# VH-VL binders against b7kms5: the designs that were tried, part 32

Target 1, 80 residues: b7kms5
Amino acid sequence: DTFETVRNTIRIESEVDESLRQLCHEERITKETWLEAAYLYLCEKPEELAQVIQLAQERLSQRKAIADYKRAKTMQERFL

## First folded at step 1 (VH-VL)

Design ze10 (framework fv_pozelimab)
Fold by ESMFold2-Fast, scan of step 1:
Structure ze10 (fold): chain C 80 residues (1-80), chain A 121 residues (1-121), chain B 107 residues (1-107)
Amino acid sequence: as target 1 above (80 residues)
Amino acid sequence: QVQLQESGPGLVKPSETLSLTCTVSGYSISSGYWTWIRQPPGKGLEWIGYIYHSGSTNYNPSLKSRATISVDTSKNQFSLKLSSVTAADTAVYYCAREPWIYGDSLGFDIWGQGTLVTVSS
Amino acid sequence: AIQMTQSPSSLSASVGDRVTITCRASQGIRSYLGWYQQKPGKAPKLLIYAASSLQSGVPSRFAGRGSGTDFTLTISSLQPEDFATYYCLQYYDYPITFGQGTKVEIK
């Protein structure tokens, strides 16, 4: 059978998007198929999946940072 | 595999600007913090500063007036410029990664091999 | 700036010895302390992060302990490849600072 697809709209950092776009262009794949493949690959590798989840949590925390704040202050607040 | 490689002139004249570039391979520079560290021959380690891919920087106060770190996410590189150099700036310069994973810094987990910069006339 | 003081500055040891190096911070840094090994002519290598967590690929004979201001690195049963200079590093606050180093020399 044919794959059913879901349309999602997500916002990612412009710098990450540019880098991902370059990779997709060079490898001749789409962002959608890269995302699907990356998730499926990581689901078969529990230790690597844990690392990616940790990185995602780090990135979420970093998005909340204010440019004039020190890193230590943000870190302290996360562990309270 | 993640790899960092320093490049730039190994000899700089007093009063000139020291310029180094770090090329990051196998990992996106749009994640983590990227740092420069130096070590004068036979001495200890000194942190210079860091940059995040957004351009946000923090510098060692001892070097802040002379140091500038910049990032080029399209080339996966970050660079150090240190102005008005003297013989005291002669050191091996390292670039390194500081990953923030699970809301915690892991310290500097990956280092370049280092490049010796000699300040001499 | 947070000052990091290591003790001793150097020590002589034999293969098979248990070696302990200490690091003291001038103010509380929680567990934001790393230990690094540096061999002559080489870049430093991360051994321990978060005061006590062993970096992947590092032999289990290396162990870190401590929190707040007082930290130790222990090498159980010293091996020939362990003769090196060891540095502690605080990454709690900026500027990031290193200890002065402890040289572990062959006896």
Scores: ipSAE 0.000, ipTM 0.589, lowest interface PAE 20.7, mean pLDDT 84

Design ze2 (framework fv_pozelimab)
Fold by ESMFold2-Fast, scan of step 1:
Structure ze2 (fold): chain C 80 residues (1-80), chain A 122 residues (1-122), chain B 107 residues (1-107)
Amino acid sequence: as target 1 above (80 residues)
Amino acid sequence: QVQLQESGPGLVKPSETLSLTCTVSGYSISSGYWTWIRQPPGKGLEWIGYIYHSGSTNYNPSLKSRATISVDTSKNQFSLKLSSVTAADTAVYYCARDWSYLGEFPYYFDYWGQGTLVTVSS
Amino acid sequence: AIQMTQSPSSLSASVGDRVTITCRASQGIRSYLGWYQQKPGKAPKLLIYAASSLQSGVPSRFAGRGSGTDFTLTISSLQPEDFATYYCLQYYDYPITFGQGTKVEIK
């Protein structure tokens, strides 16, 4: 068969995950198919895609700040 | 595209300090973590340490007493100094970008420089 | 430090073969494992992160599996450009550690 899939592990905020799970349950779709559809839809809408990328960059910056704190804390506990 | 390029002397005398610089292109050094990794000829890979643009560092315990990593955001560069070198420090030295697709700790390495051979010899 | 052990240390294979390389961690690392390919004289190239996620631009014949302590990299149909040394990496805890490498050589 020509259709192939890959497995991904994704970490998202608990509140976002709860909202997405509720949506998927009500609409009878999976998180996997929702993600695929959302990406494909946005690829055909450059202006909307740019807005989503901006939001993603902001959220990533917030997560990196948290990662910096955790890395520093881990080093203090294990090596310092 | 993100590109990394190592530069520095290819020959260092025993007991002296090894000094290398990594120049980052296509991505701001102020947005992330940056690492040094080395590989002795014919052997495996050894992580040296990382730096965040703020100057925060973390080192492999085996090298912590001799290694110093620093960053120069105005030049988009970060550097490694390894003091008191011996023949055991002969290796290809790589710089790399720390990255996580999830955007959270812990991080792996997605882009690497081409590597530069440093030989420690009198 | 977390020790990463690869097996085999080397293997010989022919184009078209299915190749499997294993990597074992001395303690649980969840899915924080990457696979790298290194050709002579070149820097390592990321193939797989998070144990099973294929890096963009990497051919689909590469697949990673596993979690915890036992991991595998499979090349479903070996191509001429796949003859290289493969390294696993744990990034669960510092210091970051690599396996010793598995050399895939032409039969």
Scores: ipSAE 0.000, ipTM 0.609, lowest interface PAE 17.7, mean pLDDT 86

Design ze3 (framework fv_pozelimab)
Fold by ESMFold2-Fast, scan of step 1:
Structure ze3 (fold): chain C 80 residues (1-80), chain A 122 residues (1-122), chain B 107 residues (1-107)
Amino acid sequence: as target 1 above (80 residues)
Amino acid sequence: QVQLQESGPGLVKPSETLSLTCTVSGYSISSGYWTWIRQPPGKGLEWIGYIYHSGSTNYNPSLKSRATISVDTSKNQFSLKLSSVTAADTAVYYCARGIYWDSSGFDAFDIWGQGTLVTVSS
Amino acid sequence: AIQMTQSPSSLSASVGDRVTITCRASQGIRSYLGWYQQKPGKAPKLLIYAASSLQSGVPSRFAGRGSGTDFTLTISSLQPEDFATYYCLQYYDYPITFGQGTKVEIK
């Protein structure tokens, strides 16, 4: 082998996964190599990397808000 | 359990259009790639084409002028129409779940229908 | 289109034998190759994908090797249920193409 690799499991939104899978199929690449290429490309472009990090932070905050809402709803229902 | 089942006429007259439907059960057709493959009696396998649920298609160039693949997500089905048939189109027709080139997932045609024989004869 | 050539076209073997089938692509296809088993009157069944990855549920006696243009399928100890026709398939480029098949028959 030329490269040492790490097995990784991640959870992403189903719509994003479907779109990425279609892109990989049509371009004849894998999700693994797309992820590696995207990260490496962005690491060489600090301005673009900052924009991606901002989007990631926004997506994370949305998921936290949903989790907080579910927790609050559960507590409200228990109080009933 | 994911199952695919072909249906359609077993006999088609020369010059007419061959029409087959594949019913998918146990899995949403809005995920994955859906493929038609055929096998003339005593011969090898020939890929016809695929469709993704978005309507995106890709066809074998040898059949592209005559073949049309479509999806009906409300019925969880996809279909093949092959126009202007001749005796050379006599084959067992298979539907299959298509290829994704993700080394961490399942690749290639992993689930197949049983196949349906279509004979082109007057 | 990428031409896939299998050898041999047929072979005779006994239960317990080691069987090797080869597949050659007319151009480099990396590891985008699958192997299928087909029994008379049945649909093909996926055995190996990505040249060497065993499909879930397939016995470990089946092994795929190779990359680029030269590929092999090996059955390490042939069982009665293994008498069938085997096909290789490239999915590197469209159109997707199959080899002509190798028939494994009982001696």
Scores: ipSAE 0.000, ipTM 0.610, lowest interface PAE 13.3, mean pLDDT 85

Design ze4 (framework fv_pozelimab)
Fold by ESMFold2-Fast, scan of step 1:
Structure ze4 (fold): chain C 80 residues (1-80), chain A 121 residues (1-121), chain B 107 residues (1-107)
Amino acid sequence: as target 1 above (80 residues)
Amino acid sequence: QVQLQESGPGLVKPSETLSLTCTVSGYSISSGYWTWIRQPPGKGLEWIGYIYHSGSTNYNPSLKSRATISVDTSKNQFSLKLSSVTAADTAVYYCARELFSGWYDTYMDVWGQGTLVTVSS
Amino acid sequence: AIQMTQSPSSLSASVGDRVTITCRASQGIRSYLGWYQQKPGKAPKLLIYAASSLQSGVPSRFAGRGSGTDFTLTISSLQPEDFATYYCLQYYDYPITFGQGTKVEIK
């Protein structure tokens, strides 16, 4: 009622999730509020935002390479 | 914002090759999976195939012998060629981006407006 | 290929109605199912991915449920802009396959 929210499902690296969970537990915050705060903070800092976007692009490229391998292997198992 | 736009001849003669191009704007074609889907008039959707930035392709078995998808990274475009067309190939052809949502999960999130290709003499 | 069967093929409804469309896969596809909306002369628009995840910008009256072989799309209070054809799609295995579509028509 105070805030209008949306529900999203996200998948992140296990080691990153573990680190984030520890941070949230120690600081008594939630993953949702951390994500909101991080995004809002970075929007006020263009240079830092650009650096984060670059890191995100690198991580996405890595995941795509892994997904392509997994996809090819899964198709091979199902069709060959 | 990502936008996709199909282009190519709207009329193809039977037995010839259908050739379409999809122009991608606002996103690098080297970042993602790029897909063709078609829809015959008044009928449902049929997936044709995809291409990945590496050149890796996958085709619907029903079209594999006739379909070829390629990329031109310098123009930020990908294309479909479908050989030996017949009246059954008359359809609206869509290009779409297949978004990687996690390790194995991908889904088509952005579509072009579609282009009608009629196969007729 | 995984066969996707939708029911009904068409339905007539009034503004404010609750509409439910079902989709059945010929084999287990886990949650790798999406729902698309198509209006006449327009490209399909993604509504739901991963069976139940609402795409950004899509009204909350759209809800997807299900896992495995049986899935539903529910529109809790039909609006004038919701009269369209709806398609389910499985992306668990290749080739990607669509249901035959469900046309939601005004009474």
Scores: ipSAE 0.000, ipTM 0.579, lowest interface PAE 17.4, mean pLDDT 85

Design ze5 (framework fv_pozelimab)
Fold by ESMFold2-Fast, scan of step 1:
Order: sequence, then structure tokens, then C-alpha cells
Structure ze5 (fold): chain C 80 residues (1-80), chain A 121 residues (1-121), chain B 107 residues (1-107)
Amino acid sequence: as target 1 above (80 residues)
Amino acid sequence: QVQLQESGPGLVKPSETLSLTCTVSGYSISSGYWTWIRQPPGKGLEWIGYIYHSGSTNYNPSLKSRATISVDTSKNQFSLKLSSVTAADTAVYYCARSYDWLPGEIWFDPWGQGTLVTVSS
Amino acid sequence: AIQMTQSPSSLSASVGDRVTITCRASQGIRSYLGWYQQKPGKAPKLLIYAASSLQSGVPSRFAGRGSGTDFTLTISSLQPEDFATYYCLQYYDYPITFGQGTKVEIK
């Protein structure tokens, strides 16, 4: 049998990526297998899953605020 | 694009320490893993080790007692020191970028052009 | 350490020929295998990663296949610039290990 997988491209914060990369390197696993394992583990832990979802919502809100700020700054520069 | 260039002396005497530097351009060395690989004349490739920008290293057990890899983020360089050299250490030495961030991507791309180090009296 | 064995160690071929090189791992490495091309006096160049994924800029005549322990590199129609030594590499476990190389020479 061959691996049945889906290619996924994800953009995450560079500091988080560096930390995850170091973990994967030291433990001899891939980002792909770590992500699969983490999700499967959390699916069996409702309270932990809820905490992760809350963190994800907070991070999404922060990214939106930063994007809005950058857009406003670009508009100012355009009309100089 | 990322480019790597090796530099160091081409001739080293037996029992001395060889020192090589790899200069990285087009990409910050503060991200990723950086590796050294060597190839004796007419033979195959041998992985030496790699370093993460934090200073974490991993070495081929055959060379671990003699090899030291370090980074200089201010110069965007990483270096190899190999102590107590013998004629068996005569090889072309390559530096390369290790493991990319996308799942399933290769560990060694791109490579420097290589530098020949001859160990002789 | 994981031993990588290539076969054949060398072969002679003509332009237009189909060339197949084999690489065998001493234990399962999933698809954590790459193929490199090295021309005389030059650094190795990545051709294929993840056993079967073609690196950008590499001609489509190069194809990788396999998983686990048995892998092949095929060049469907050999070109003059393809005469080189080819190496497989496993990056599944440490130490990272290369095959001994297969030299593709002009007949």
C-alpha cells in the first residue's frame, strides 16, 4: 500500500514554526505526523480541545487586528 | 534565492584542526537547519552534521568526537571545525541547507559549490 | 545506521535510452528518500524529494517511485546533460545516509 494523503500548505507565525521545527527535529518526527497526532489526541479530550479552540479564536482576532492596522497604514502612505 | 559558499584553507597538516566557513546569502541563517557533507576523491557522500540557529547540533557518530559546528548570525555564516585530521579526512566539503518547513520537503537544498581540503604533510 | 544500497554501481547508455536506477534501504524509511545528480567537479543537485516529488526546475523525464525499502529513479529519455552520478539519500532517521552512487556513462 501507498500513503493516502492530502497536500496542505499552512502559513503560521515564524516563531511558532521555528519551535515546532526544533521539536520535530529532536524527536525525529515530521510536522505532518505531529499535527495528525495532536489533533487525534485532542479529539479524545473535550476540555483540552475547548482550550485549544479558544486560543485559536484569540490568535485569529489578533491577526485580523494587525491586518486592519497594516491596511490603514498603507492608505496613509499612498496619499503622501 | 538562497545561495551558500564555502571558504577555508585547501591544505591542512595531519593532527591539526581544519576550519571551514559557509556564507549564506538570500536567506536568514536564524531560520532552519544548516548542514555539512563531505566527499573523499572518487568516493561517495558522507553527512557530517547540522546545526539549528539556536546552537542545537546533531553529528554523524563517526565524526562526533572531532566535529564542531557553530553559527554566527551577525555574519549570516556557519562553520565546521574538525580536529586531529588525518589523510582520511581529505575530501571536498559542502555546506547545505537542511529540512524545509513544508511537509515532505528535502533536507539538503541548496548546496554550496564545495571546497577541496587536502590533508598532507 | 540505515544502509542504502544502489544498483547497478555503473551503467553505460546512449542518448534516448530509458535508464532505471534502484535504491534499497536496510529498514523501512516510508517516503523519506531523495535523489541527487552530481556531475564531475560539481555539487550534487536535488532532483526528487519525498520519493516521488519532482523538484521545481527539474525536467519531467526524471521520475521517482517507491516507498518503504525499495525505490527507483527512472530517466525516460536520456539526454547528453544526464551523464552523471546519481545518489539516493534517506532522511528518515539519523545519521542521514547516502547510497554509494550509480554512475551513468556514455557508451
Scores: ipSAE 0.000, ipTM 0.574, lowest interface PAE 16.8, mean pLDDT 83

Design ze6 (framework fv_pozelimab)
Fold by ESMFold2-Fast, scan of step 1:
Structure ze6 (fold): chain C 80 residues (1-80), chain A 122 residues (1-122), chain B 107 residues (1-107)
Amino acid sequence: as target 1 above (80 residues)
Amino acid sequence: QVQLQESGPGLVKPSETLSLTCTVSGYSISSGYWTWIRQPPGKGLEWIGYIYHSGSTNYNPSLKSRATISVDTSKNQFSLKLSSVTAADTAVYYCARDTFWGSYELGYFDLWGQGTLVTVSS
Amino acid sequence: AIQMTQSPSSLSASVGDRVTITCRASQGIRSYLGWYQQKPGKAPKLLIYAASSLQSGVPSRFAGRGSGTDFTLTISSLQPEDFATYYCLQYYDYPITFGQGTKVEIK
């Protein structure tokens, strides 16, 4: 039997992706199974899950700030 | 033990389509990624492309317009077709197992067939 | 495409010698580098993956090092069965590319 699965495309930071790819390669697992295992593990650990969510919120805020900065800088260079 | 074996005509005429098959033994073709690599006589190795059992493929841009890789899970085989061949396509063709990492697209090749020489000549 | 350049193109060595082969990538590839051994008339055989990880069944005299753009394969004590051509491979980005090869010949 095969699992019922969904195919997703996700965009993550290049450095993080490279590190995760190397980990998966060395441990002989896939990115999808690592993601599934990490999520399932954290669901059993409410305090750890909350900390991961906080980190995710921080990273999202940082990405938004960087995107806003780049956009403003491009506008300034174009119209200076 | 897992074995890969190439088969197909050793001689192909210019402008025709080169067709090769790789038979996988001792391992389910549905469990891995599969690749074709070639080596012209006295020269280095060139990656052609890969296939996953779902039909997902990726090709070397230099060959993408002419190369087609397909899989037949019922026969535990995957195949290469290369159209409009010229003398430059004369090479030993290898099939190999790409590292199986599910959705991860990049891998090295850990198991190779013995190779089959294809000569393009009239 | 990422160009892989090996040096030397060939070398002569004796049984028992320490042999070092170098591979350079035209851009950073992290540790996504493998080494293959090929004997005349035979398919390449994987020796090392992830720059430094020894493939199961490969003798411990083979060692890989490096990251980024500069990589080496070392054979600490060359054996008669080690006379072959060696290729590096980058699998960091498509298309996957190989070095031009280094032939290790008997002196």
Scores: ipSAE 0.000, ipTM 0.607, lowest interface PAE 13.7, mean pLDDT 85

Design ze7 (framework fv_pozelimab)
Fold by ESMFold2-Fast, scan of step 1:
Structure ze7 (fold): chain C 80 residues (1-80), chain A 122 residues (1-122), chain B 107 residues (1-107)
Amino acid sequence: as target 1 above (80 residues)
Amino acid sequence: QVQLQESGPGLVKPSETLSLTCTVSGYSISSGYWTWIRQPPGKGLEWIGYIYHSGSTNYNPSLKSRATISVDTSKNQFSLKLSSVTAADTAVYYCARYLEGWFSSDYGMDVWGQGTLVTVSS
Amino acid sequence: AIQMTQSPSSLSASVGDRVTITCRASQGIRSYLGWYQQKPGKAPKLLIYAASSLQSGVPSRFAGRGSGTDFTLTISSLQPEDFATYYCLQYYDYPITFGQGTKVEIK
């Protein structure tokens, strides 16, 4: 009956954000409702949820590797 | 900050092509949707169409056969061409940004150019 | 196309009055509705987006309400600078369509 909501702020890759914005604009939905629907859908489909989690873990690992590389490069340049 | 400025000829002859350019400053044209709106003298507002950075367009069905919107990311500009003009195409033409929100409904058209009058007359 | 009908087409009011303008969509548009103010010779200015959200820099006397098909714009205490033409806009579906405008004139 009543909608009670909380505010969240997330940081995602700019290309993903642009693609998501285009999808939401074309389908006449909000990013908020897309996020809610996507999560609810996946919670009802364990196999698909597992695949999404695997992709998320891979992307997180990739971000960590890039961050580590940038840190190492900065230190190398500083001491070269 | 974000500013839009229309430019192009103020007078176009019947049967020719109307050509306008919108220059965007303070914001990358590779983000968001860019739109044209017109307003005939003493009348209301009419949406013409939009373009996204990728080249994706959508047009008002009433103008689709004559309207072409294009984007030039290197110049941070987008343009409108309207072919086979008649006196009915006399209007102030506005360019505008369509801004998407994050955790709420979109803003719609939040930043507009000042408008440029195009008169179709021989 | 979604038709947007504004009521009234014009109204006369005095400074300090409460003014209400209505906008009706021919089909459900959720909250994808904006309100714009236009003064003679000027571009439209966004006042309200998402049916009820006040644009930054717009005075709090402007308020939007509604969802679905029926929407209102209220000016709680009309000021001299508020005499203008007001337009509603649906951006739910293409083509994007405007109401025909409501002219707010001094009494």
Scores: ipSAE 0.000, ipTM 0.610, lowest interface PAE 12.7, mean pLDDT 85

Design ze8 (framework fv_pozelimab)
Fold by ESMFold2-Fast, scan of step 1:
Structure ze8 (fold): chain C 80 residues (1-80), chain A 121 residues (1-121), chain B 107 residues (1-107)
Amino acid sequence: as target 1 above (80 residues)
Amino acid sequence: QVQLQESGPGLVKPSETLSLTCTVSGYSISSGYWTWIRQPPGKGLEWIGYIYHSGSTNYNPSLKSRATISVDTSKNQFSLKLSSVTAADTAVYYCARTIWDYGSELPFDYWGQGTLVTVSS
Amino acid sequence: AIQMTQSPSSLSASVGDRVTITCRASQGIRSYLGWYQQKPGKAPKLLIYAASSLQSGVPSRFAGRGSGTDFTLTISSLQPEDFATYYCLQYYDYPITFGQGTKVEIK
């Protein structure tokens, strides 16, 4: 059977990307297959999936807070 | 490219369950978020809820107690069940796609043609 | 829930006119606002997302502006095919909410 795939462009933190890239190189797997495997594994482990979702929500919240701060700072600089 | 098509009974009796299915073509249902929206005749649009292929759902609080959205990845379909219907549920029901990738959101960028569901005895 | 209020509820215009429709959110939604066009008997069509980004295939006479709570949709030179009902939508927070609609009618 053949796999039908979709193209995604994902932006992740540089330090996380570096760590993941090293892991993938060492284990001879692609980022795409690691992401698929990690997701499928977690879907079979509801308690662990819940923990990962919580971490993701926390990271998203932090990212939004930083973006809001930078936006506010840019406005301050523009009107100073 | 992407096409959505609603199907299901156009007439539902009061107190029964409204059941609709949306068939997606030209795009894998395992990507994107899949949504139901309704519009009573002559009125505005109301968001019902969405589903992701994992089974994750989010519902309009006004409908959460009655609405269930499910997905069948093998058929590239998702479905809506709305229980305990009344005349107030008479509406054109639309299915639609949303891309929720943060920073690349496209809300309801493709819609089905809509299907009228009349709630009447 | 975030309430979306459109103004006016209806307007009459002639081909070639500049038409402006406004949409107000009950709380700040940043730029998470879309505009939709609906013709009688048809599904709504996405015109603008992210408050000001024109969807592919949509004529350049449509323009969106605004951020936070106040938004506008402008049609710079109204064409015969533009007579329709227009809806704004916030997608900043759940539940996703639409404005009540603005009907653009022939004068």
Scores: ipSAE 0.000, ipTM 0.614, lowest interface PAE 14.6, mean pLDDT 87

Design ze9 (framework fv_pozelimab)
Fold by ESMFold2-Fast, scan of step 1:
Structure ze9 (fold): chain C 80 residues (1-80), chain A 121 residues (1-121), chain B 107 residues (1-107)
Amino acid sequence: as target 1 above (80 residues)
Amino acid sequence: QVQLQESGPGLVKPSETLSLTCTVSGYSISSGYWTWIRQPPGKGLEWIGYIYHSGSTNYNPSLKSRATISVDTSKNQFSLKLSSVTAADTAVYYCARFDYSGLWETSFDYWGQGTLVTVSS
Amino acid sequence: AIQMTQSPSSLSASVGDRVTITCRASQGIRSYLGWYQQKPGKAPKLLIYAASSLQSGVPSRFAGRGSGTDFTLTISSLQPEDFATYYCLQYYDYPITFGQGTKVEIK
């Protein structure tokens, strides 16, 4: 009756989710509308969008490093 | 599996401090907004306030000067202190979880059974 | 603070009846409204959140409608276990406030 939407499931770090929930609660908005607004706003600011993409790449690299550490640890235990 | 249980004295003298503790079991206190709600006998529900794991609190303005909510993550408990009590503070006190997980899906989804606190000499 | 007014304060109904309870907010709260059921000596139980979303495990005979300031809870075919007091609650703004309650009695 209003907009056509798509359901997505996303996993975010616990601390970030807690902070975002608190912001949304205080401002009386939803995570969904905040995400839409943030993306649309940044699309009109190319230099700021580039900085956000860089942060996203850094966070992804950190997650991969943690996964690699866990794999290394299980391999070490296997050969011990 | 998630259970909330209130505990504390059932009788408090006028002018003293009412002290209640809520023990959370089967779930980490690191999630949700942990809330106190009261109900005087035969009357409706009144929201007292909440605490978040970080220590962040929000209080009903009508009770803010007298109410203090604290959290003890090591014991998986949160507590209410209400100072300078009068007969008007006689009520069943409930602890509850306020879940903001979906934002629009906010609710008080788990409640303790309630504990009656009578303010009388 | 946002004032929540329920009507009626009480009603008498028979098993099988359609029951409607109304809740009015003193200012716009969008869809930040919940409905709770309370039986004597028991803690309240969540029935409806976000004005119209049915909580898991709650029978489909319970339905919520409305947005802004005017809201209704409908029980389409009252069952014996539905005789209770019902409360609406707004969570749009602090302090969180409840309606005064509607008692649904047998008759």
Scores: ipSAE 0.000, ipTM 0.604, lowest interface PAE 15.0, mean pLDDT 84

## First folded at step 2 (VH-VL)

Design a1 (framework fv_miptenalimab)
Fold by ESMFold2-Fast, scan of step 2:
Structure a1 (fold): chain C 80 residues (1-80), chain A 123 residues (1-123), chain B 107 residues (1-107)
Amino acid sequence: as target 1 above (80 residues)
Amino acid sequence: QVTLVESGGGVVQPGRSLRLSCAFSGFSLSTSGVGVGWIRQAPGKGLEWVALIYWDDDKRYNPALKSRFTISRDNSKNTLYLQMNSLRAEDTAVYFCAHIKYYGSGLFPFDYWGQGTTVTVSS
Amino acid sequence: DIQMTQSPSFLSASVGDRVSITCRASQGISSYLAWYQQKPGKAPKLLIYAASTLQSGVPDRFSGSGSGTDFTLTISSLQPEDFATYYCQQLDSYPLTFGQGTKLEIK
């Protein structure tokens, strides 16, 4: 083995996973190597990196809002 | 394409009952995150939320109207209903049916509306 | 219940003007606010949700800002079709409540 690697478990949206899996199959690469390549590419493109970070912040905010809605709805339905 | 069409409005005397219908297409009320509701508007006045129902049969009402109004649905007919009892002059309004869908932020933006059906309560 | 108050109730403006309408919530609602446009005899149309997110198909001249209790709808260059009544709505908690409306009239 020529590389030190770390095992990570991440949760991503199913639609994104499905699309990424199809891309990896068509291009004959793995999810892990795609992630490494994408990050390395973006590190050399500061304007594009900023856009990706903006999208990540938006997606994080949306996930929090959905979680808050589900929690409130469940409490109202089950405990009132 | 999402379409909602209200019907059942008319002129009715105080104390009577009336049932409004909303025929919808382009979505299913069985789909998770979907809901439909009723909003009314008295002549020359603003918007007032009446009631809504979600895909999981969770029903929410304007507290001022809950004792007299009942929301229901028939998924097999893609139809929403509003049963209005003990009608008062103050219930005179255009009644709109509107679709809601959770977009990942906030609770209930009404993104598609019907044209409305007019209810006039007079003696 | 959360009270929504709009200011002004009436606004006169000319085509090409930049106009702003404000909406205040009686308690904090984060960014859980929507704006609607209603033309005479028609159903309301969703313009903005989550305080600042433009609904698909709505022209770029419309924008929303604010968080907590104070919110603003801005039209950067007023067009003839923009003369209408505008409503804000809180999306935070039940019961759902709307502002009283702002009628935008041609000057």
Scores: ipSAE 0.000, ipTM 0.618, lowest interface PAE 12.7, mean pLDDT 85

